VHH binders against NADPH-dependent diflavin oxidoreductase 1 (ATR3). Designs and how they scored, part 4

Target 1, 247 residues: NADPH-dependent diflavin oxidoreductase 1 (ATR3), of Arabidopsis thaliana (Mouse-ear cress) (q6nps8r221to467)
Amino acid sequence: KPDCFLKMTRNEVLTKAESTKDVRHFEFQFVSSTIEYEVGDVVELLPSQNSSVVDAFIERCGLDPESFITVGPRETENSSFSEEMITQIPIKLKTFVELTMDVTSASPRRYFFEIMSFYATAEHEKERLQYFASPEGRDDLYNYNQKERRSILEVLEDFPSVQIPFDWLVQLVPPLKPRAFSISSSPLAHPAAVHLTVSIVSWITPYKRTRKGLCSSWLASLAPEQEVNIPVWFHKGSLPAPSQSLP
Short names: E, the ipSAE of ESMFold2; O, the ipSAE of OpenDDE; V2, 0.75 times the mean of E and O plus 0.25 times the DockQ between their complexes.

## First folded at step 1 (VHH)

Design b10 (framework vhh_sonelokimab_d1)
Fold by ESMFold2-Fast, scan of step 1:
Structure b10 (fold): chain B 247 residues (1-247), chain A 124 residues (1-124)
Amino acid sequence: as target 1 above (247 residues)
Amino acid sequence: DVQLVESGGGLVQPGGSLRLSCAASGRTFSSYAVGWFRQAPGKEREFIGAISWSGGRTYYAVSEKGRFTISRDNSKNTLYLQMNSLRPEDTAVYYCAASRYFLGYSTPQDYDYWGQGTLVTVSS
């Protein structure tokens, strides 16, 4: 359960045109409840996954996005929303995937490839997956998967004969995790607002694929006019460093 | 093992289109991730695009996005490269390549088998 919700009121580029860095100043307002915080405290934001990527994942898995599922306590344990999800049973499949399963940014682990091999119906795919899951295939799997930062969806699309049951997918797909940011605003100066200075994460893999950070890129794409309510959690920061103390 | 043979190269006017084919023989073509590379005179071998063994994923060089389309027909053991809006700088020998264990897509070292190439010349 989130502590409260924030909505974005400002999205400003701080870096100059020739810079290879994109650093943004974001301002947020509290939607209803105000949380007491200090400069240097941490706010965790849960990013929204791209709806088209979620839809592609659900279609790839042969599932009905409008079907309702029942999630037990054990199955929600790995999410910051796990307790809230339990109390919202029944839940639409698409909503569950959007909020709990990182199909967009997370790469699968070795065990994912082993399980895929059990559910592959094409012999050549089964052989590849068994090789990747084997000790002999460890370095090749690293180059294919980790070095390129392939997502769950991208890997499933590379092995289209694989049809994993949804109950296994819930266990295998990494949980969608909130991302942490240091608060740059002071409640003394802005009592109803939260300000963040965020580097928009982007990099190019060895094989020339452009990768973007899920949360930072999502924030950069938001317009204040959209009035998106962002679920957030507040955590105490470290003791103020000399540069973080009030003048 | 697989043998690859490119075809379809030739002389094309700037702004024209050309379709290259790569015919595979040997072990089942569907077991290989396959891609296209080119080498212009005096340049290093450059990645153009690749397609996974299943056809479920395609990869393109940033410089070629939107102009080139890679596809495969596993029933015919054939890889294709559709090239549109050709420019003089697209003049190169085009190579087909296959990887049994797809380690990536843009690095020549990730590919195990190579064709002999087909020349594409874009000029008036």
Scores: ipSAE 0.000, ipTM 0.365, lowest interface PAE 10.5, mean pLDDT 80

Design b11 (framework vhh_4orz_3)
Fold by ESMFold2-Fast, scan of step 1:
Structure b11 (fold): chain B 247 residues (1-247), chain A 120 residues (1-120)
Amino acid sequence: as target 1 above (247 residues)
Amino acid sequence: EVQLVESGGGLVQAGGSLRLFCAASGFTFSRYYMAWLRQAPGKRREWVALIYSGGSTDYADSVKDRFTISRDNAKNTVSLQMNSLKPEDTAIYFCAAGPLWYSGYLRDYWGQGTQVTVSS
């Protein structure tokens, strides 16, 4: 459950146009309820995934983004009296992927490659995937997957013969996670606002691929007039302020 | 805090019409789909109508061509126009909002419901 929702009111570039760095000042206001905080406290923001990347993932999986799915009990659960079986509201596949499955920035785990090998129809792909999932392939998998920061979608595109059922993809694709930022504003000066100073993350991998941080790049793309409500969670700074009984 | 408050239920004769209203607060209404569900005595809750953030709609086969769902983003309301009502439409009708992100999960919220009784 997010603590509250923020909406962006300002997006300002702090660095000069010729700079190799992109550092921004973001201002947010509380949508309905406010949270008490202190300078240096942490806010976690849930980013939105790029719609075109989500569409590409769904197409790669041979699914219809406009189709409806229902969330049911796990196949290993043999309960005929589950409370969650009372009613099911259908959810569009694209909406489900956008909100729950990190297809954009997360890299697959080793087990993902093992499962891919069971659903590969090309022999050379099956052999490569089995190798990656093996103890012998561990270092090669790290270089391919983690060092290059390949996404779920990029890996599936590298192995086009693989067709994993959607119910397995739900289990295997990492969940979309919030990202943490230090709050630069003071509630004494700005009681209804949250200010962040954010470096927009971008780098080039050893194999010359350009990578961007999901949350920082998404924030940089937001315009205040879009009225986007961002789910947020607040955490105290790294050194908890003592409430009583100071040494 | 998400709040959904239904109104407009009541007693109506078979073949009649009724309009239900749902007032929503505590979330950005325009970003989420809205739905109507119903639960008849001794039966499971079932969905009847859905309206997406973009305005497209979908209906359960049992109510198709008889019910119309609509939304007013300026007032944060969703409505269900029910025509050609039948005794089997008798149920408590619930307004629902979703999907809402909640602690790592998709979750739908629904209100307390409004009673609709159709006499034969």
Scores: ipSAE 0.000, ipTM 0.283, lowest interface PAE 12.9, mean pLDDT 78

Design b12 (framework vhh_4orz_3)
Fold by ESMFold2-Fast, scan of step 1:
Structure b12 (fold): chain B 247 residues (1-247), chain A 121 residues (1-121)
Amino acid sequence: as target 1 above (247 residues)
Amino acid sequence: EVQLVESGGGLVQAGGSLRLFCAASGFTFSRYYMAWLRQAPGKRREWVALIYSGGSTDYADSVKDRFTISRDNAKNTVSLQMNSLKPEDTAIYFCARYSLGYWTPSGYDYWGQGTQVTVSS
């Protein structure tokens, strides 16, 4: 479960219009409970996925976004939901996918392709998926999947005959994970606020596709007027700073 | 046998428009990505545009907002609409099947013969 929730109060571009970089200053306030922190401490934020991408995933899987599901007990590590919340309360399918399943930024692993091969109805797709899941296909799978940073949705769209049952998709699709940022504000100067300076991540793949960082791009899209409760976790600044240059 | 046949190339003045077509046969066209690549004299072949089996598209920065890739699954064709053409767009344009990483790091497993596009200054 998150430590608390933050709400964005400011989104300001720090870089000049002609700059090749987009660096922003974000300010947040605590929604209810406040957490004690120091300058240089780390906050992890759980991003929201693009609603149109989530809708496209649900449509691709032949599911009803407005249907209600009740999810059984799940081993949860770094989940935005407590096990109690998931198991006791019926939730709309679209809401569940949006908040728990990384269909937007995460690439599937080898095992996902193996399972896809069992649910492919086109023989050509089944054969290719079996190859990707094999030791012989390892390098080709790496180039297709990892080097191009293909998402779960993109991979499923590439194999349109595959129809995986939703209960398997819940197990196979990577969980939506929070992203870490160093806190730039001092609680002495801004006792009810958290400030972040964030580089908005964008890069070009080997096949010349533009990719954007899920969390940084989502933050850049938020307006201070929106009432969005962002689940967050706080960590002391003893951890080494993560690299943002990871393609 | 897989075949890709390009058409629509020619000579056009700078600022003009041209539409390229690629007729595909010998495979289940709707299940493959299709791409356009180009090669200018003395230069490496470069990627121009990609259309996914699901219909989404990607473009090289040099042609973004000027070129549009589209497909017609009923006719097994992929096309490239080229607007605001520049002399530096002069190249042989190739239609290619992107095989989802089929046996090669490049992902392109079948190519057309190419069609010449010449943009005069």
Scores: ipSAE 0.000, ipTM 0.125, lowest interface PAE 19.0, mean pLDDT 80

Design b13 (framework vhh_7xy4_2)
Fold by ESMFold2-Fast, scan of step 1:
Structure b13 (fold): chain B 247 residues (1-247), chain A 121 residues (1-121)
Amino acid sequence: as target 1 above (247 residues)
Amino acid sequence: QLQLVESGGGLVQPGGSLRLSCAASGFTFSSYWMAWVRQPHGKGLEYIATISYSGSTTYYSDSVKGRFTISRDNAKNTLYLQMNSLKPEDTAMYYCAKGLYRPYSYGFDYKGQGTQVTVSS
């Protein structure tokens, strides 16, 4: 459960126009309840995924974004289930994907390629996926998937004959996780505000693809007039900068 | 210490209206998605409606769309269900349900004691 909600009140570029870096100053206000914090404490934010990417994922999977789903616990003899994955109240498919499934920034693991091979209808795709999932294909899979940081959607688009049932996708697609930032404001100077100084993450892969950090790019796209309520969690002390997939 | 207390149920004729209320305490009400679910005598639980923590997003079961309206008052820690055009098949025990941990979790982990709605001529 989030500690509270923040809304953005300021989004200012700190870097000069000629700079290759995009560093921003963000100011947030508490929506209702306030949390006591100190300079250098950490706030975790849950980013919103790009609606067009979510729509593309749902279309690629042949699903109806307006359909309702329920997601129950998966129980086996030696396993447990995460409460955050239990959906007893029906939810629209699009809303579920937007809030729970990281289709935009997370790369699939080896097991995802193994499952894809079972649902491939084109023989050449099935053979390639089986190879990627094999010990012999491990290095090629690493270069294809991890070196290029391909997303779940991008991988599915590269193998168009693959049609994985949605219940498997819920299990295979990584969960959408909050991202951590160090608080730069002091509650003594700004008692009802939280300030962040954020480098907007962007990098180029070996094959010259431009990649962007999900949370930093989302924050940069927000306008104060949009009145977005951001769920946040506060942690004492300094956590390391968010574990970015790439710098 | 977590409490959900439903009220407003009763006897009503077909075509009538009722407004249910749920008083919540023991948790930060404004941080959770909330739902109404019902259980007819001798049958399983049926989902009726859910509402986001801010109240801006609502979802309804096909059986109640256009007839029921879910709403909330975060200042009063109260959830509401306005029921119009009631039918005999709406007869059930109605429960207020708290969503799971996060605003993006749509399951529920707690329901109250319930309030009985009986639609009969």
Scores: ipSAE 0.000, ipTM 0.198, lowest interface PAE 12.0, mean pLDDT 78

Design b14 (framework vhh_7xy4_2; at its last look DockQ between E and O 0.01; V2 from the best seeds 0.00; counts 0 for: pae E 15.9 > 2, SAP .717 > .668, placed apart)
Fold by ESMFold2, look of step 2:
Structure b14 (fold): chain B 247 residues (1-247), chain A 123 residues (1-123)
Amino acid sequence: as target 1 above (247 residues)
Amino acid sequence: QLQLVESGGGLVQPGGSLRLSCAASGFTFSSYWMAWVRQPHGKGLEYIATISYSGSTTYYSDSVKGRFTISRDNAKNTLYLQMNSLKPEDTAMYYCARSLYYGWPTSYGMDVKGQGTQVTVSS
């Protein structure tokens, strides 16, 4: 249920070659019905995850990417319906992971490590995971996981004996969230268009690993000729921008 | 400049003991898992032991479990390996390593930067 779709029409690097920053100007056009916005409003874009990383996650978890799953509506679990109002459509497991589960950038929560411990078959892995899930291991978990910005896939690869059922993974893997950007265009000057100025986020972790912001680096990788339709949501400019670095 | 300097190796008879040290500089020592790895002559690197950021949790390869003890002193930026009941099979160049990510039980992702310290067990 995005508000609409946008299609990139321009990707221009703004920063000089000697700069350590990568700042870009992006232009988009509406693909279908247009949405009214004002200068200073915010657009949220749902990023696409690297397909080969998604494939690696699916393989690591012993899942079939071509299998079909039926996903129940999670919003109805806390309400009562007199009839079946929501019709479920089967979806490919790979498509579900690509669109809904952040397997490439978000770090798992502490509870994920506790669940991993129950599904570890190697004793040294189980002991380590139990330590991470305990109060005694809190600081070591923070340094290992959050400070390094480890992804779900990276954590799973560090504990190869762990095999978590897909239902648990759906509950525990952080959801893939849209990322917000301030709109730099005026709809008066550029009808039916959206322009963004975006800093491409990257950093080096304490263990000297290069990390890139998921959405900004994905946008930088797009070419207008690719005809990619981007799901978007529009919000008033008072909406706070999401943090690109989460402690 | 990141540095890891190993010391304490030498020639020792079977059944003897040695204590290896690794002086660390150029990074925040207490923020990293640390490890010892070794390289027997003409062979690849072998994982020996790993220790958590705080020093409260340790892991050992089966070949050294019960005989070697890894420890660290975060105030001195120093990693240690106490080696007891040494065997000829323990003869190798020993390196300390900074973990680039957590991986069991291999040395995969270990940042081996030092010159190493030779341990030779023979009579």
Scores: ipSAE 0.000, ipTM 0.171, lowest interface PAE 15.9, mean pLDDT 79
Fold by ESMFold2-Fast, scan of step 1:
Structure b14 (fold): chain B 247 residues (1-247), chain A 123 residues (1-123)
Amino acid sequence: as target 1 above (247 residues)
Amino acid sequence: QLQLVESGGGLVQPGGSLRLSCAASGFTFSSYWMAWVRQPHGKGLEYIATISYSGSTTYYSDSVKGRFTISRDNAKNTLYLQMNSLKPEDTAMYYCARSLYYGWPTSYGMDVKGQGTQVTVSS
């Protein structure tokens, strides 16, 4: 369960229009209860995934985005939300994927490729997936998967004969996780506000693919007038502000 | 003394209309997203609609899109649900709820729910 919710009140570009870097100043206000914090403390934000990417994932898996599901408790609660709350109301498949399954930024692990090989109907795809999951294929899998930062969706699109049942996908796809940012505001100067200075993350892979940070890009796209409530968690201490959404 | 009090339910014929109201008290109504949810007899809760602080953003369940309209009057601390073209399948206890989280459909941000108002659509 998140500690509280924040709403964005300001989204200002700090860099010049012609700059190759996009650095932003974000201001947020507490929606409900305020949390005590100090400058340099860490806040984790749960991002929303791009709707078109979620739609592409659902279409690739042969599922109906408008179908309703009721999700039971998971073996481990890695979503940072109460599973009990999530299962109170039947949820659209699309909304469930958007809120819980990281199809956008997470790369699959070796075990995912092993399971894909069981559900591949094209022999050449099955053989390649078996190779990737083998000890002999470890380095080639690393180059394909990790160096290129391929997402769950991209990997599924590269192996179109693979049709994994949704109940397996729920177990195999990494959960959508919050991303960490250092707080730049002081509660003494801004007692009801949280300020972040965020570099909007973008990089190019060895095969010249442009990759963007999920959370930083989502924040950059957010408008204060959308009145979005952002789930947040606070952490104290002299923790470095790690890039948990980036390689 | 945080309260949500629903009203406006009743018996209507298929194709009819009803307007539900929810009177909120004990909190700053204009600072919260609000929702309508329903529970048919013997079934679980179903999401219907959510509305942002000012009313600028709304989300609807596909079962009610084009038929129901959620709205709010922050000066009166009141949430509304205009229900048109009612179907027997819309028969349920309707609840007003306070939500901390945007995003449809979900109840994990829902922290307060009212007593409900019964809607029955039958010939």
Scores: ipSAE 0.146, ipTM 0.546, lowest interface PAE 5.3, mean pLDDT 81
Fold by OpenDDE, look of step 2:
Structure b14 (fold): chain B 247 residues (1-247), chain A 123 residues (1-123)
Amino acid sequence: as target 1 above (247 residues)
Amino acid sequence: QLQLVESGGGLVQPGGSLRLSCAASGFTFSSYWMAWVRQPHGKGLEYIATISYSGSTTYYSDSVKGRFTISRDNAKNTLYLQMNSLKPEDTAMYYCARSLYYGWPTSYGMDVKGQGTQVTVSS
């Protein structure tokens, strides 16, 4: 369960126009309840995924976005949403994917390729997937997948004969995780606000693809006028932030 | 039991108007953003309007902006869609939906929708 919800009230670019870097100052206000925090504390924000990517994923997997599903809690330690919101209540498949499955930024693990091989109907794809899943194919898999930062969707698109059941996908797809940021404001100066200084992450892959951090780029794209409610979690600065693959 | 029941659909001529209603039950209506979505025959689902808890914030798709108005009455647990200047391309099944996440238009989700009400715009 999120500690509270925030909404953005300011999105300011701090870097010069000529700079290759994009660093921004974000201000948020509490929407639901105010959480007391200290300077140096960490806030985790659940990012939003692009709906077109989610739609593409759902379509690629042959799923019905309008179908209702019942979901249990993920085995992962950090549930992005309150269990009360999703537990025991049927929700749309699309909504479930949007909120819980990182189909946008996270690269699949080796085991994902192994499972893909079982559900491939094209022999050449099956062979390739088996190779990727093998010790011999480890380096090639790394270059193909992790180094290139391929998403679940991209991988599935490369192997069109693979059809994985949804119940497996739920287990295999990395969960959508909140991203941790250090709070840059003081509650003494701004008692009803949270400020973040965020570098907007972008990089070029070996195959010359532009990749962006899911959360940072999403935040950058937000306008205060949109009044987007962002679920957040607060952690003390002395505690290590959850490991995250991408900001 | 969570329930959304749409009403107000029908056949209307181009340029005409309709007012859709959605009766919500089984949840705290005022605690959720609500949306109208539509699905033309043979096409995908389209979000066309969303409204915040109190109704203070509304968003519209480009396709309906300036013509449609979303509103709500929290005391009556009812969502409304006033549709003016209707066009043939507005023909679709219209659904009331409860929004779960508020990231219009980049990211948004609904977890409950009604059975829908058919709107047909034809000469």
Scores: ipSAE 0.000, ipTM 0.225, lowest interface PAE 15.7, mean pLDDT 88
ESMFold2 (binder alone), look of step 2: mean pLDDT 82; pTM 0.843

Design b15 (framework vhh_7nfr_2)
Fold by ESMFold2-Fast, scan of step 1:
Structure b15 (fold): chain B 247 residues (1-247), chain A 121 residues (1-121)
Amino acid sequence: as target 1 above (247 residues)
Amino acid sequence: QVQLQESGGGLVQPGGSLRLSCAASGFTFSRYWMSWVRQAPGEGREWVSSISWSGGYTYYADSVKGRFTIARDNVKNTLYLLMDSLKSDDTAVYYCAKGSYLPTQYDFDYWGQGTQVTVSS
């Protein structure tokens, strides 16, 4: 459960137009309840996944986005499912995927490819997936999966004969995790406001695919007019947040 | 003013080990996350590992978990990467970076020349 919700009031580019870097100043205000903080404290933001990518994942998996589900605790040690993702009340499948399963930015683990091999119906795909999951295929899997930063959805699209049951997908798909940022604003100067300076993450893979950071790119895409309520958690600042490595 | 100087690279056989060092100056080393990033010939930059201020938190790319160990010495302002069970795919120029565990070239400042690691067949 989040501590509170923030909404964006400003999105300003700090870098020059000709710069290869995109660094932004974001301002947020508290939606209803405020949290006390100090300069240098950490705020974690839960990013929203692209709705069209979530829909594509659900369609690829042969699932109904409007169906209601309930999810219990994980059964195996290989599950990436956290205790916080347990639902006791039925929730729509699409809502569950959007909030808990990182289908957009996370790459699958080796075990995912092993399970895919059991659910492949095309022999050539089954053989390729078995190879990737084997000790002999370890380095080829690294090149395919890690070097290219392939997402869960992209991997499933590369192996169209694979149809994994939802019970396994919940265990195998990495959890959607909040991203941490150091707070640059002072509550004394800006009560009820939170300011962040964020480097917008992007890179090119070896095979020339453009990759973007989920949270930073989502923030960069937000307009104050959209009135989006962002779930947040506050932590005392003992360590620098990953997004604020530059002074 | 910020300077990062990598060293310790070289030619090694598959299964071998190397220890990389990065001497940092021009900033308060003990207050920043530090990372190792590598670039293979004809490839983009790939994040390898990150370590927090105190050394209490470490993160590794899946491809190097169990084989590489990141460490730091805040008294000597030096970052280390201890590489074990090296593979041909580990062949790259290794850069020391000021910054966190995000696997992006835009989140880091690179001021070093890098150190070449070559793992033959």
Scores: ipSAE 0.000, ipTM 0.072, lowest interface PAE 25.0, mean pLDDT 80

Design b16 (framework vhh_8cml_1)
Fold by ESMFold2-Fast, scan of step 1:
Structure b16 (fold): chain B 247 residues (1-247), chain A 124 residues (1-124)
Amino acid sequence: as target 1 above (247 residues)
Amino acid sequence: EVQLVESGGGLVQPGGSLRLSCAASGFTFSYYAMGWFRQAPGQEREFVALIRWSGGSTDYSDSAKGRFTISRDNAKNTVYLQMNSLKPEDTGVYFCAAGLTYQSPYSAAEYDYWGQGTQVTVSS
């Protein structure tokens, strides 16, 4: 559960047009409840995944985005639910995927490929997935998966015969994680506002794929008029509180 | 050391045929998709044909469909391109390439390993 929600009120490019860097100034206001903070404290923001990528994932898995699901804890040691993935009331499948399952930026781990091999219906895909999960395939798996930062969706699209049940996907797909930023604003100067200075992350892989940081690129794409409510958590900064004995 | 060595290129008359071979070493050949690309002078490398690591799944550029056939022999770590009904526009350096994925198989950027190429010239 987030501490509160922020809404973006400003998105300004700080770097010159000819610069190779994209650094932005973002301003946010609290939607309803405010949190007391100090300059240098940390805010974690949960990024929104691209809706078309989420839709493509749901379609690839043969699922109904409008169906309602419930997710509960399991007793086996192979079940690992973060608290954010546990639902007490039914939630739409598309909403659940958007908020909890990182299908966009996270790469699957070796065990994902092992499980895919059990659900592959094409023999050639099964054999290749078994190879990737084996000690012999470790370096090829690293090059394919980790070096190229392939997403869950991209990997599933490369192995079209694989049909993993949704209850396994919930356990195997990495959780969507908030990203942390240092707060640059002071509540004394801007009550009920939060300011961030953010470098927009982008890089090119060895196979010439352009990869972007999920949270920073999402923030750069937001316009204040979109009225998006961003779930956030506040944490005390590592800097000590100002001394009252100092002039 | 990974190595892809193309052979079988040469000079041929329009309407003739050539069979290109690519011998691979230094990687687990049977788990790689194999592709053929060609490059004419002053042009970028263009996709010609691919055969997936399963051996039965192939794809071809529009210009190659019906004229070219790609095949592989996993026991010999070799991929082949049988080219029939050759045209002057087929002239170029033909490159063998190996890649781990199905995504964007038509893009040269998807391929991990490349040969040095073999020249194919179609002229009267």
Scores: ipSAE 0.012, ipTM 0.476, lowest interface PAE 7.8, mean pLDDT 82

Design b2 (from b1 with K98R D99G R100L L101W Y103S G104S S105R W106Y S107Y Y108T; framework vhh_7nfr_2)
Fold by ESMFold2-Fast, scan of step 1:
Formats: sequence, structure tokens, C-alpha cells
Structure b2 (fold): chain B 247 residues (1-247), chain A 123 residues (1-123)
Amino acid sequence: as target 1 above (247 residues)
Amino acid sequence: QVQLQESGGGLVQPGGSLRLSCAASGFTFSSYAMSWVRQAPGEGREWVSSISGSGGSTYYADSVKGRFTIARDNVKNTLYLLMDSLKSDDTAVYYCARGLWYSSRYYTPFDYWGQGTQVTVSS
């Protein structure tokens, strides 16, 4: 469960228009509970995945984004009822994928390719996937998958005959993780506000593919008018406070 | 000390209407999404509806969409569920809960629940 929720109130570009770099100043206000923090403390934000990418993943897997699924006892974590009284709560498939399964930025592990080989119906794809999962294919898998930072969706699209059951996908697809940022504001100077200075991450792979940071790109796309509630966690920072600097 | 207290349940004939209320205390009501969850005899809990803290966004289960309306009064710290065109399948204990589906992108587990109010739809 997050510590609280933040709402973005400002999104300002700090770099000049002709710059190849995008550095932003973001301001947030607390939606409900105020958390005590110091400048240099860390806030973790849970990003939202691009809706079109999530839709493409669900379509690739032959699933209905509007269907309901029931999730295990972890979805009833922090309940006030006795654990025996809580039943699985239904959630829309699209919502579940958006919030829990990193189909956008995470690359699959070797084991994912091994499982894909069991569910491939095209012989040439099955042979390629078996090779990638073998000791002989280890270097080729690294170049294909991790060196190029291929996503779960991109890999599934490269092997269209593969149809993995959703129960296996839930276990195999990496979980969506919060991203950490250092807080640049002080609650003494800006009460009830959190300020972040964020470099919007972008890089090019060896085969000239453009890759973007999931959380930084999502933040850059947000407008204050959208009233998005962002789940956040606060952690004590490791950065020395300016008032602690030696004379 | 968070408390949620439901009321308004009862016996109603098919096609009838009921209005459920949930009185909230111990927290800043307008800052939290609120939900209705029901449990039919011998079945698990089923999410019914959610409303954002401001009341600007509402979400409904397909089984109740077009028949139920969720609303809130942030001045009175009260959550409502207006139930129209009731069916026998709507028979359940209805629970008020804090949290779940602030928006289509945000899902949090329920952290506080009311005691429930019984709704029986029968002739």
C-alpha cells in the first residue's frame, strides 16, 4: 500500500528549445495524507503504462481487456477484516495489467523463452526459442533480448505463433516497479508540496532503436489539469543536507 | 480511528428501489475514494461501484451499470448507493469500503470496511 498520493501541479521544461536534453521541474501537492520529509529524501512513484501498449499486449495474448479476473489474497492486503473473511476482489484485466505487469520497459528472462518454446505452434519459432533457452544460444539471446532492451510485448510480437496461458504470463512477466527520485523541495520552504528535478531518460541501442525511461517519460506527458493521483512511497535519503556541509 | 456505518438496507420486491447510506468518520472523507462491495449468500465478495474523492469520477460493475448510482456528500461525510430496478440477483450484504479504483489507472486494496447492511430482493 502506498504511503500517500500526490497530484502534479506544475510541469516545466528547464532546458532550452534547441537542446537535445529534456530536464523538467515538477511540483506536486499532497492529495490526502501529508508525509514529513527533508530535502534529499527519496520519493518512489508508480508510473502508469501507455494505454495503447497495454491494449496491444492484451490483444496479442487473445484476451478481453474488459473481462474481470479474481486475484489472490495479496489484493486484500491491509484489510481490517480477519484474513478468513476476505475473498478475492474482481479487477478488470486491463487495469490489472496496467498496474502490475511491466509489459512496456522490462525485458524477459531466459526462462520466459523456454516457456515460449513449449507454447509455440510454428516449428521454426519453436526451434529458435529452444536455441535461445539453450547454453549454446546464451550469447545470441543476450544480444537479442538484453543488449537491445526488448520488452515483453516486442518479444511476443516477434514470435506470433506463441500463445501462453494468462496464468503463466502473470508469473513470467516482470512486476511493474516504482521508480525513485530525490526530493529537491523542503517542507519548510514549500509546505504541503513536493518538487522534483527530473532528466527525461532516452537512449539509443546498438541497432539504433530509441528507448525511453518509463517513469520519466510518463511524468513528462502529464498535465496538471488531468488530476491524476500518483501512488507514492517516501524513504529517507542518503544525500547530505546543504545545512550539513562542512565550513 | 476510522469508522464506516452503513444503513438503508431491507426487503424490497423485484423492480423496486433502495437507497443505501454510509456515514464516515475519523478521516478527511473528501480525500479518499469510496466503494460499495456486496456479498451474496454462499458467494465471495463482488465489487459494485467506486467514486473518486471529489465525486467527479464514478465506476460501476457491468452487472449494475445503468441501474445503480453511486454518490457522495463531502459536506455530510456520507456515501450513497441508489439502487433502481432491483433483481433477485442483487440480494446480498452491502459493505461500504474505503479505497479501490481512484481511477482506471489506480488500484489500491481496501483498508477499512463497514459492518454491512442486508438487501433482500424477493416477492
Scores: ipSAE 0.000, ipTM 0.248, lowest interface PAE 11.6, mean pLDDT 79

